# VHH binders against q989t9, part 19

Target 1, 279 residues: q989t9
Amino acid sequence: TTRILGVVQLDQRRLTDDLAVLAKSNFSSEYSDFACGRWEFCMLRNQSGKQEEQRVVVHETPALATPLGQSLPYLNELLDNHFDRDSIRYARIIRISENACIIPHRDYLELEGKFIRVHLVLDTNEKCSNTEENNIFHMGRGEIWFLDASLPHSAGCFSPTPRLHLVVDIEGTRSLEEVAINVEQPSARNATVDTRKEWTDETLESVLGFSEIISEANYREIVAILAKLHFFHKVHCVDMYGWLKEICRRRGEPALIEKANSLERFYLIDRAAGEVMTY
Below, E stands for the ipSAE of ESMFold2; O stands for the ipSAE of OpenDDE; V2 stands for 0.75 times the mean of E and O plus 0.25 times the DockQ between their complexes.

## First folded at step 5 (VHH; framework vhh_7nfr_2)

Design m1 (at its last look DockQ between E and O 0.75; V2 from the best seeds 0.00; counts 0 for: pae E 16.6 > 2, grease 26.1 > 24.2)
Fold by OpenDDE, look of step 5:
Structure m1 (fold): chain B 279 residues (1-279), chain A 119 residues (1-119)
Amino acid sequence: as target 1 above (279 residues)
Amino acid sequence: QVQLQESGGGLVQPGGSLRLSCAASGFTFSHYWMSWVRQAPGEGREWVSSISNRGTYTYYADSVKGRFTIARDNVKNTLYLLMDSLKSDDTAVYYCAKEGRYYGSFDYWGQGTQVTVSS
């Protein structure tokens, strides 16, 4: 399951320097179909070393630094010091901006689970959260997390300051105990207090009220609203898809119903390599 | 402090072989890629070969591919370069280099060892 692998003491000065470079750099929206709001990433290491390579695919070679990656000495040092270079397949900076989140999903459906996804938290705050199934937790600065990408999950930032994670994809045959190196072990797992609101029938009815107004024109916005609810309400992150389907059913538009079904399939069930969801 | 010390260079005839060694200290050797870089007189430094931290992956410049073999012993903290079928054009100072500060770049160098290929 998702867990902390270790903690790194980040050099704030050096990190700030690299973050400054990133702030001026172009981020990709290649996976914008997963985004609700401004969710971006930039490739630091990938298969080819080319900045144009933005998609994650299964490959068997150590990742190569992109031009942007090469310009970030501290982040490279972090990668080199805390990960086995041979095992790295991708390294990205993922930036989640204010009030943005990832639509609840499973990772690697198109990659047959061949990678281990690890997060090194670079910049975050208390208003940033991760969810896994019906659990909500916070990845703290300097922490290295294994993300069980096979489970439905999401991440969101609900502060003016963007969240920045260094996300590393590791070859899948590696032992989790060997993924993070030269790290400190946390003395105790910080229990995350779930402060989300209780879900009620009234809340559900309010959500289902979208059936009165849902249309092709506002579909994405409604999906975004639904995708964010589990950050603030005690529900499973996949519940949004049930709501969406019911909303569409009530609306009585077959096209919207089909779209809802397609979304659930794409994000939670299966998707083809290179498949992109548009709605 | 990072220290790299090359050895094994010398004079050899064309077609001959040499084995270079680099003793590394001051860092976790097994965590970093290592490289050989050479510099001929009047020329710039030329990348020769790289090896991954566990030795799983090796890379070579086209000019040495098939003739040179890079290897490492992480227990001994030693990098090797086996040079076969040496040519006059291989004459250079050969440097052991540590990667890591800049990906794909070299941030620490040894003093180098002279390799001279001449009849």
Scores: ipSAE 0.000, ipTM 0.230, lowest interface PAE 13.0, mean pLDDT 90
Fold by ESMFold2, look of step 5:
Structure m1 (fold): chain B 279 residues (1-279), chain A 119 residues (1-119)
Amino acid sequence: as target 1 above (279 residues)
Amino acid sequence: QVQLQESGGGLVQPGGSLRLSCAASGFTFSHYWMSWVRQAPGEGREWVSSISNRGTYTYYADSVKGRFTIARDNVKNTLYLLMDSLKSDDTAVYYCAKEGRYYGSFDYWGQGTQVTVSS
């Protein structure tokens, strides 16, 4: 299960220096079909060491640093000190800016295998959340988390300050106990309290009212609105796909109905290597 | 404190073989890539070979590929370089080097062991 693997102490001065380099860096347009707003990433280590390699594939060699990755001495130290270098397949910075999220989805559908996906949290705040199925939780600064990315999940930022995670894909047959090294144990925690609003029939009918105005011209904006609701209401992160399908069914336009079915298939059920979603 | 102690150098005939060892202490050996680097008289230091943390991946300079073999024993904390088909231009001081905090950098070196290939 998704859980904390350990906690590391972050040197704020050195982190700030590397973050200044990142602020001037180009972030990738790959996987932008998953983005609702400015969810974006850049590659620090990958299969070839070439900056232009930005898609993730299953492979069996230690990841090589990209030019950007070579320019970030503190982040390289974090990778080398807290993970087994031989096991790293990719390392990326994922940035989520204000009012952005990644659409609820499952990972690995297009791959022949999977990774152990790990987050080292570099910068975050109380308005940033991860979700998994019907749960909401917060990954705290300096924590190293295993994320079971094969389950439906999402992440969002609803603060002016962006969220920054160092995301590491580890060779998938490793034991979780081997993944994070030189870490401290997390502090004792009380049970997570879900403070999201209760979902009501009135709210549902308000959402389904989009059927009166949905069109090809505003489809992506409506999808983005739906993708964010589960951060604020006690619903499952994939419930948005049921809402979208009913919205489009009530609208009665075949092209919109087809898009709704294609979104659900692509993000939750099945996608081919190299396939992208357009809407 | 990190310590690297090379041994196994000496005088050898062209075409001969030699095995270098490096005993490591003061750090968790199995967590770091290790390398051999050499320095011929009047030359700068030249990277020779590297081996990954677990020993699964090995890398060689073109000048030694097919003749040298790098290996490690993570139980004994020892790095090895097996040198075959030695040539006069392999004459150098050979250093054991630990990779540093940055990919491809070296932060600790041994005192070196002399390899002399006499013609």
Scores: ipSAE 0.000, ipTM 0.183, lowest interface PAE 16.6, mean pLDDT 88
ESMFold2 (binder alone), look of step 5: mean pLDDT 87; pTM 0.884

## First folded at step 7 (VHH; framework vhh_7nfr_2)

Design m2 (at its last look DockQ between E and O 0.01; V2 from the best seeds 0.00; counts 0 for: pae E 15.3 > 2, grease 24.3 > 24.2, off the site)
Fold by OpenDDE, look of step 7:
Structure m2 (fold): chain B 279 residues (1-279), chain A 119 residues (1-119)
Amino acid sequence: as target 1 above (279 residues)
Amino acid sequence: QVQLQESGGGLVQPGGSLRLSCAASGFTFSHYWMSWVRQAPGEGREWVSSISNRGTYTYYADSVKGRFTIARDNVKNTLYLLMDSLKSDDTAVYYCAKEGRWYGSFDVWGQGTQVTVSS
């Protein structure tokens, strides 16, 4: 399952240069339906090599560099040195801004799980976290992670400095052991503890109190609040959907209940190709 | 059977030096990052140092930087911690640990070796 595959020593100077280019580049808001806050990406390599190609689809050809990708010599070098070019299907920069997260979800529901998703961490800090099911962990700079995208998971940045990951989608039949090349073996580097707060009945009642105020007008905001709780409380990342359903049930508005159910389905159960969630 | 066994601990005066060793068995030692973690009386475990599988990268806690050196011999399946300029605050049980798949996690621990720095 989710694990560190390796570690690379990043050249800070060269990385800084590429990051400067990225900072001035246009990021896509595609997949914003997964985002709580500012969650963006830009394509470095995709199926066509065209910058306009923003959606991930299943395909069998090696990824082609986009114009933006071509303009980033160090990131290209990293991709070439540490991955099998023929196995790459997509490469993207994912940027999570302050207090933003991705709603707990499963990946590839619409793509039949044919990719291996790997993260190379470029820029991060201690206030950036990933979650998988009931676990919280940090992906450190220079680390290459395999993300078990089939499990419910999330990521969030709670610092003023955005988090940037190079996310590489690899052909799904490849051996995980061979995905990362020319790397040091992974390191935990430090003994970390789960510092999240204990979930209590009082906390639950506070959360369920949203039933008094939830409406269509504030639904996204409440969902965002709920989606963030598992970064700070010891709960399963999917628990937000239970809370949301209960909140809506207590409110007694059928439309809100249906929305809650549709969200859970969309993010955790199944998605149609090209489906976008609006709420 | 995966095992780690520490040795080399003892009583030393402030300013003294010690070399800890950790013998690893039951796994491919050269494939894994290794760490030293210590626990002082009444305190929690504190990460001390880590070394990459090939020894290329080394990391240290701020409290030991410049004084401690982590090393490994992959032929001998042994991890080392060279401790110089020891302080009273370095008194602790020192554990050898195999790093795990999660960031900040460890899979295997030794039994620990006592290091006491006292006048």
Scores: ipSAE 0.011, ipTM 0.255, lowest interface PAE 9.4, mean pLDDT 91
Fold by ESMFold2, look of step 7:
Structure m2 (fold): chain B 279 residues (1-279), chain A 119 residues (1-119)
Amino acid sequence: as target 1 above (279 residues)
Amino acid sequence: QVQLQESGGGLVQPGGSLRLSCAASGFTFSHYWMSWVRQAPGEGREWVSSISNRGTYTYYADSVKGRFTIARDNVKNTLYLLMDSLKSDDTAVYYCAKEGRWYGSFDVWGQGTQVTVSS
């Protein structure tokens, strides 16, 4: 289950220096089919150590630093001190900018479930959220989290200040107790309070009203709107796919209906290695 | 103070075997990749072998692959190089090296131990 593995004390000055390098860096265009707005990443460690390798694939060797990763001394220290270098398969920075999210999805469908995904939170704010099924939560600065990426989930940033996480894919046979090393114990937490609005029939009919205007020309924009609603309303993160299918059914265009089914399959059910979603 | 101390070098006939050891202190040995690097007379340093911090992955230069075996003992903080089927061109000073802050760099070296392969 998704949970905190430990807490790291971040040196703000050294972090700020590395973040300044990242701010001027080229972020990858791979996986842009998952992005609703400016959801972006860059590779710090991968199979080859080459910057142009930007896709996550199954492999069994320790990850090698890319040129960008080599230019980030504090982040490399964090990786080497808090994770077992042998076990790292990928390390990435994921950045979510204002009013963006990653579409609700399951990870590792194409990777045979061989990785453990871990987040070290570098920079965040109160308008950044993660979701999992019908739950919403916040990963705090300096926390290392295990994310059960096999469950439907999403993440978003609804603030002018971007969210940055160091995301590490770890060899899947490791015990979770052994993944985060040299960490402080997480403190006890109060129960999470879900402040999202209740879902109403009136809101649903407003959403389904997109059937009046959905077309191939605006399909992606409408999908992005639907993908964000679960951050603000008490619904399951995958409910957007049901809404999209009903919108397209009411519209009655076979091509749009097929796209809705393809999206649901691709993000939630089954995808091949290297497959991308076309809108 | 970070310290690496090699031992086990010596004179050996072609086809013979040697076992080098490197005692480590002053740092958390199990957190770092370790390597053996050698330097023959009149030549630059040549990477020989590396081992990951848990010992799961080992890497060898083509010139030694199949003949040398790198190993580590994280309880005793010791790095090893088992050298079999030695040839005259293996004659060199062998250094134990700690991987530095960046993958593939070295920031601490031992004093070296001489290996001489001669009839």
Scores: ipSAE 0.000, ipTM 0.187, lowest interface PAE 15.3, mean pLDDT 87
ESMFold2 (binder alone), look of step 7: mean pLDDT 89; pTM 0.906

Design m3 (at its last look DockQ between E and O 0.02; V2 from the best seeds 0.00; counts 0 for: pae E 15.5 > 2, placed apart)
Fold by OpenDDE, look of step 7:
Structure m3 (fold): chain B 279 residues (1-279), chain A 119 residues (1-119)
Amino acid sequence: as target 1 above (279 residues)
Amino acid sequence: QVQLQESGGGLVQPGGSLRLSCAASGFTFSHYWMSWVRQAPGEGREWVSSISNRGTYTYYADSVKGRFTIARDNVKNTLYLLMDSLKSDDTAVYYCAKEGRYWGSFDVWGQGTQVTVSS
């Protein structure tokens, strides 16, 4: 299950230097169909070593550094020190901007779950959150997390300062115990207090009220609103799809209903290789 | 065959200096964090210092901070410990160790080198 694998003592000075380079770098909008708001990434290591390679695909070779990756000495240091190079398939910087999130989803549906996704937290704050099912938690700076990508989950940043994670995809046959190397043992964390609001019938009715106004023109915005609710309310991250379906049902437009179903399928059930969701 | 071999130990007066070396073989030295651990007579092993695989990170026990410097030469596959301002309490067998999976874990040890600080 999702857990901390270890902690790295980050050199802030060196990190700042690399982050400055990243700030000036071009981020990819690939996978923007998963994004609500500005959710971007850049490839540091991939299959070919070419910066143009932006899609994650199943492959069996150690990842190669992209030109951008090569230009980031500290991040390279981190990758080399704390991961087995031979096991890395991808390394990316994921940047979530203010009030952006990733729509609740399951990873690797299109890749048959052959990767282990690990996060090294580089830059974050208390207004950044991760969710898994009905749980909300915070990944702290310097922490290395394994995410059970098979479970519905999301991430969001509700701060003016973007969140940056180094996301490493590891070959899936590796033991989790071997994924993070030369790391400090995580301290026993006290259970984080869930400060989310209680979900009420009134809240639900308010949400379902979108049925009065939902249209093709505002569909994405409404989806975004729904996708964000579980960061602030005690609901399961997949509940948004139920709401969306009900909203569309109440609206009485078959096309909208179909779209809702397709979204749920795409994000939670199955995806074809290379499939992109538009809405 | 994975091996670590320490050298450079000896008898030194308080306030003196020593440089320990550890020659590594049988593994890709530059891929691993390395550490020095010491064991005083009648005491358990005490972690002294660690260094990252490229030397970027260095860590020291409080007891040696400011006095000891850990370094490495990845071309020579050698780990170093520069010990200044030595104290009697620094008397111990010093071991070179290859770090394992986690901080504070070790999977390869040298034979150790004796450091004696005495007037």
Scores: ipSAE 0.007, ipTM 0.259, lowest interface PAE 9.4, mean pLDDT 91
Fold by ESMFold2, look of step 7:
Structure m3 (fold): chain B 279 residues (1-279), chain A 119 residues (1-119)
Amino acid sequence: as target 1 above (279 residues)
Amino acid sequence: QVQLQESGGGLVQPGGSLRLSCAASGFTFSHYWMSWVRQAPGEGREWVSSISNRGTYTYYADSVKGRFTIARDNVKNTLYLLMDSLKSDDTAVYYCAKEGRYWGSFDVWGQGTQVTVSS
């Protein structure tokens, strides 16, 4: 179960220095088929230690620092102090820029196993959210969270400043109780306050009205709009796929209908290693 | 004070074996990767081998793979290098090194122990 594992006190000066390096760094274009807007990442540790390795695969060895990871002394200290180095398989910075999200999806579909995925929250605000199935929650600054990425989920940033998390993939057979070390107990805040609007038939019909304008030319933009709605309305994060299919069915164009089915399969049901989604 | 002290070097004939030890103190040994690095007379330092903090994973330079074995004892705070099938080009001062703040960096070194392989 997705939950907080502990809290660390972040040294703001040292964090600011590392974030300045990241602000000047190139972020990866890998997994851009999951991005609705500027959702992007960079590898700090991976299987080979080479910056060019940008794809996540299940492997059995401790992760090696990339050149970028070597240039971030405070983030390396955080990784070494709060996780067992032997258990780390990947460490990445995930950045979500203003008004962007990752499309609702399940992870690990293309892999022969799964990771224990953990977030250490570096920079965030109250307009950044994670979602999982019907739920919405906020991961707070300095918190270490376990995320059950095998469930349908998403994350978004709806503020002027980007959200940055240090995301660590830990060897999947580890015990959750052993994952976060040298941590403090979390504060008594409620991470799960849900202020989203109730879903109505009128809102649904407005969404389905996209059937009058959807085309190959705007398909990705409409998908991106649909992907964000569950952050603001009390619906399941995967409901967008049902809306997209009905929009395309009402439009009546077979190519668009098939694209909608392909999106749902790829993000929620099954994908091959190395497969990418093309709209 | 963080300290590393190597021992076990000496003069050995080609094809012989040696076991190097490195005693660690002043830090939590089991939290860090450890490495052996060597330096031949008049040359730069050459990485030899590394071992993960719990000993689960080991890495070797191609020049020593299959001949050298790195090991650690986290109860005794000691790093080892078992050197087998020694060659004349293994002659060097061997240093024990503690990993630094980044992967692939080292921030504490021992004084070194001389290994000499001569026919």
Scores: ipSAE 0.000, ipTM 0.176, lowest interface PAE 15.5, mean pLDDT 88
ESMFold2 (binder alone), look of step 7: mean pLDDT 89; pTM 0.907

Design m4 (at its last look DockQ between E and O 0.01; V2 from the best seeds 0.00; counts 0 for: pae E 17.0 > 2, off the site)
Fold by OpenDDE, look of step 7:
Structure m4 (fold): chain B 279 residues (1-279), chain A 121 residues (1-121)
Amino acid sequence: as target 1 above (279 residues)
Amino acid sequence: QVQLQESGGGLVQPGGSLRLSCAASGFTFSHYWMSWVRQAPGEGREWVSSISNRGTYTYYADSVKGRFTIARDNVKNTLYLLMDSLKSDDTAVYYCAKEGRYYDSSGFDYWGQGTQVTVSS
């Protein structure tokens, strides 16, 4: 179950220095097939220690710092202080820019669930949200979260200021109690109020109205629109796929219907190793 | 209707032990994390301990770590808190709390009525 593992009191001064370096660094567009908008990452630690290694694969060795990772002394220190180095398999900075989100998906379909995914929140604001299933919540600055990546989930940033998380993939056999070390325990959960709009039949019909205009040319844009709705409406994050299928069905174009089914399969059901979704 | 009923509280001397129970009904118990929260007189509610839905993972506040043990029986729909080496500062009303799946409301969806724990010589 997704939850806070601990809280770190971040040194703002040192963090700012590292963030400045990151701002000038090259981010990877790998896994852009999951992104709606600008969703990027850069490798700090990976299997080989080579900056060119950008894809996550199952492996059994402790992660090695990339050149970029080595150039970020505070973030490197955070990794060393709050995680077991031997358990880390990957460490990445994930940056979500304004009005960008990740398509609702399940992780590790191609990795057989071999990793525990953990987020250390570095830079965020109230307009950044995470979703899982039919729930919306906010990961706060300095918080370390275990993300149950096996459940359908998404993340989005709807602020001019990008969201930056340090995402750490931990060896999957580790206990969650031991994943985050030297952290403070929250005294109470910070509750967030679900301010999303109620979903109505009228809203649904409006969404399904895309059936009048959907085509190969605008398919990605429509998917992006649908993927964002659950951040603002009280719906399950996977509902977008039902909508998409119905939209395509109403349109009556077999190729579009097939595409919808393919997307749902790819994001929620199964992926082959190295598979990339194009549409 | 969700129901949480705490029991097992009482008066105990410092260094003593108590076992709290919480009987849960009205929801699929094994699907949710459960927590204990306590409130001392004049103080706000303080998180004490949490346990994962299957009991695999347990978490404790620093103030009770090493002394308290949270457990659950999903067959009996019961949450437990074993309290050892009790201190005067542990005096509080102890609440059983159902955790929300996420932080969509208060973090805790439902609370029991609480059970009084008094540690005094």
Scores: ipSAE 0.000, ipTM 0.230, lowest interface PAE 10.6, mean pLDDT 90
Fold by ESMFold2, look of step 7:
Structure m4 (fold): chain B 279 residues (1-279), chain A 121 residues (1-121)
Amino acid sequence: as target 1 above (279 residues)
Amino acid sequence: QVQLQESGGGLVQPGGSLRLSCAASGFTFSHYWMSWVRQAPGEGREWVSSISNRGTYTYYADSVKGRFTIARDNVKNTLYLLMDSLKSDDTAVYYCAKEGRYYDSSGFDYWGQGTQVTVSS
């Protein structure tokens, strides 16, 4: 399951220098169909070493640094010292800006589940959360986490300060015990307490009231609203798809109903390599 | 602390062979790419060869390709360079280097003390 693999001590001055380079860098809009707001990334290592390669595909060679990755000496040191270089297939910075999230989804549907996804947390705060099924948790600064991306999950930032993670895709045949190296044990942690609001019939009927106004023109905005609710209410992260389908059924427009089914299929069930979702 | 100790250098005739070794300690050897770098008299350091942490991939400078073979033994924590068909241009101090930044041309963070290879023409 999703868990901490270890903790690393981050050198704040060196990290700040690399983050300043990233602040001047262009982030990719690839995978923007997953984004609700400014969820974005940049490639530090990939199959070709070319900055233009921005899709994750199955391949069997150690990842090569992009020009941007070559300009980030501390992040490269973190990658080399805390992961097996031979096993890295991709390394990316993922940034989530204020009031943004990635839509609840499963990873690797198009890749046969061949990678292990790991997060090294570079910059975060208490208003940044990850979710998995009906659980919510916080990945803390300096922690290396294994993410079981085969389960429905999401991530969001609801703070003025963006969240930045170094996300590494590791060859899927490696043992989890061998993934994070030169790490300390996590400090004793307080038990995670889910402080989200209880879900009520009144809240559900308010949400289903979107049926009165949903249209092609506002579909993406309504989806984005639904995608964020599970960060604030005790519901399963995929419940939004059930809400969307019922909203569209009540609206009674066949095209909207078909789109809702397509979203659920694409994000949760099955997608082809290279396929993108259009709202 | 990280330590790299080269050995196996010496004087050899053109066309001869040498096998360099580098004993590594103070880090998990099998987790890092390793390289050989050389420095000829009066010149800067020149990258010679690199090997991936598991030994799956090897890379060579054009000047040594086909003549040199890099290898590693992750059980003995030892890096090797087998040098065949040596030329006078191969005369240099050879350094074992640990990569800290795999993709950066200046990414070696620890170096051995070097071993002298002299090819007398």
Scores: ipSAE 0.000, ipTM 0.151, lowest interface PAE 17.0, mean pLDDT 86
ESMFold2 (binder alone), look of step 7: mean pLDDT 83; pTM 0.838

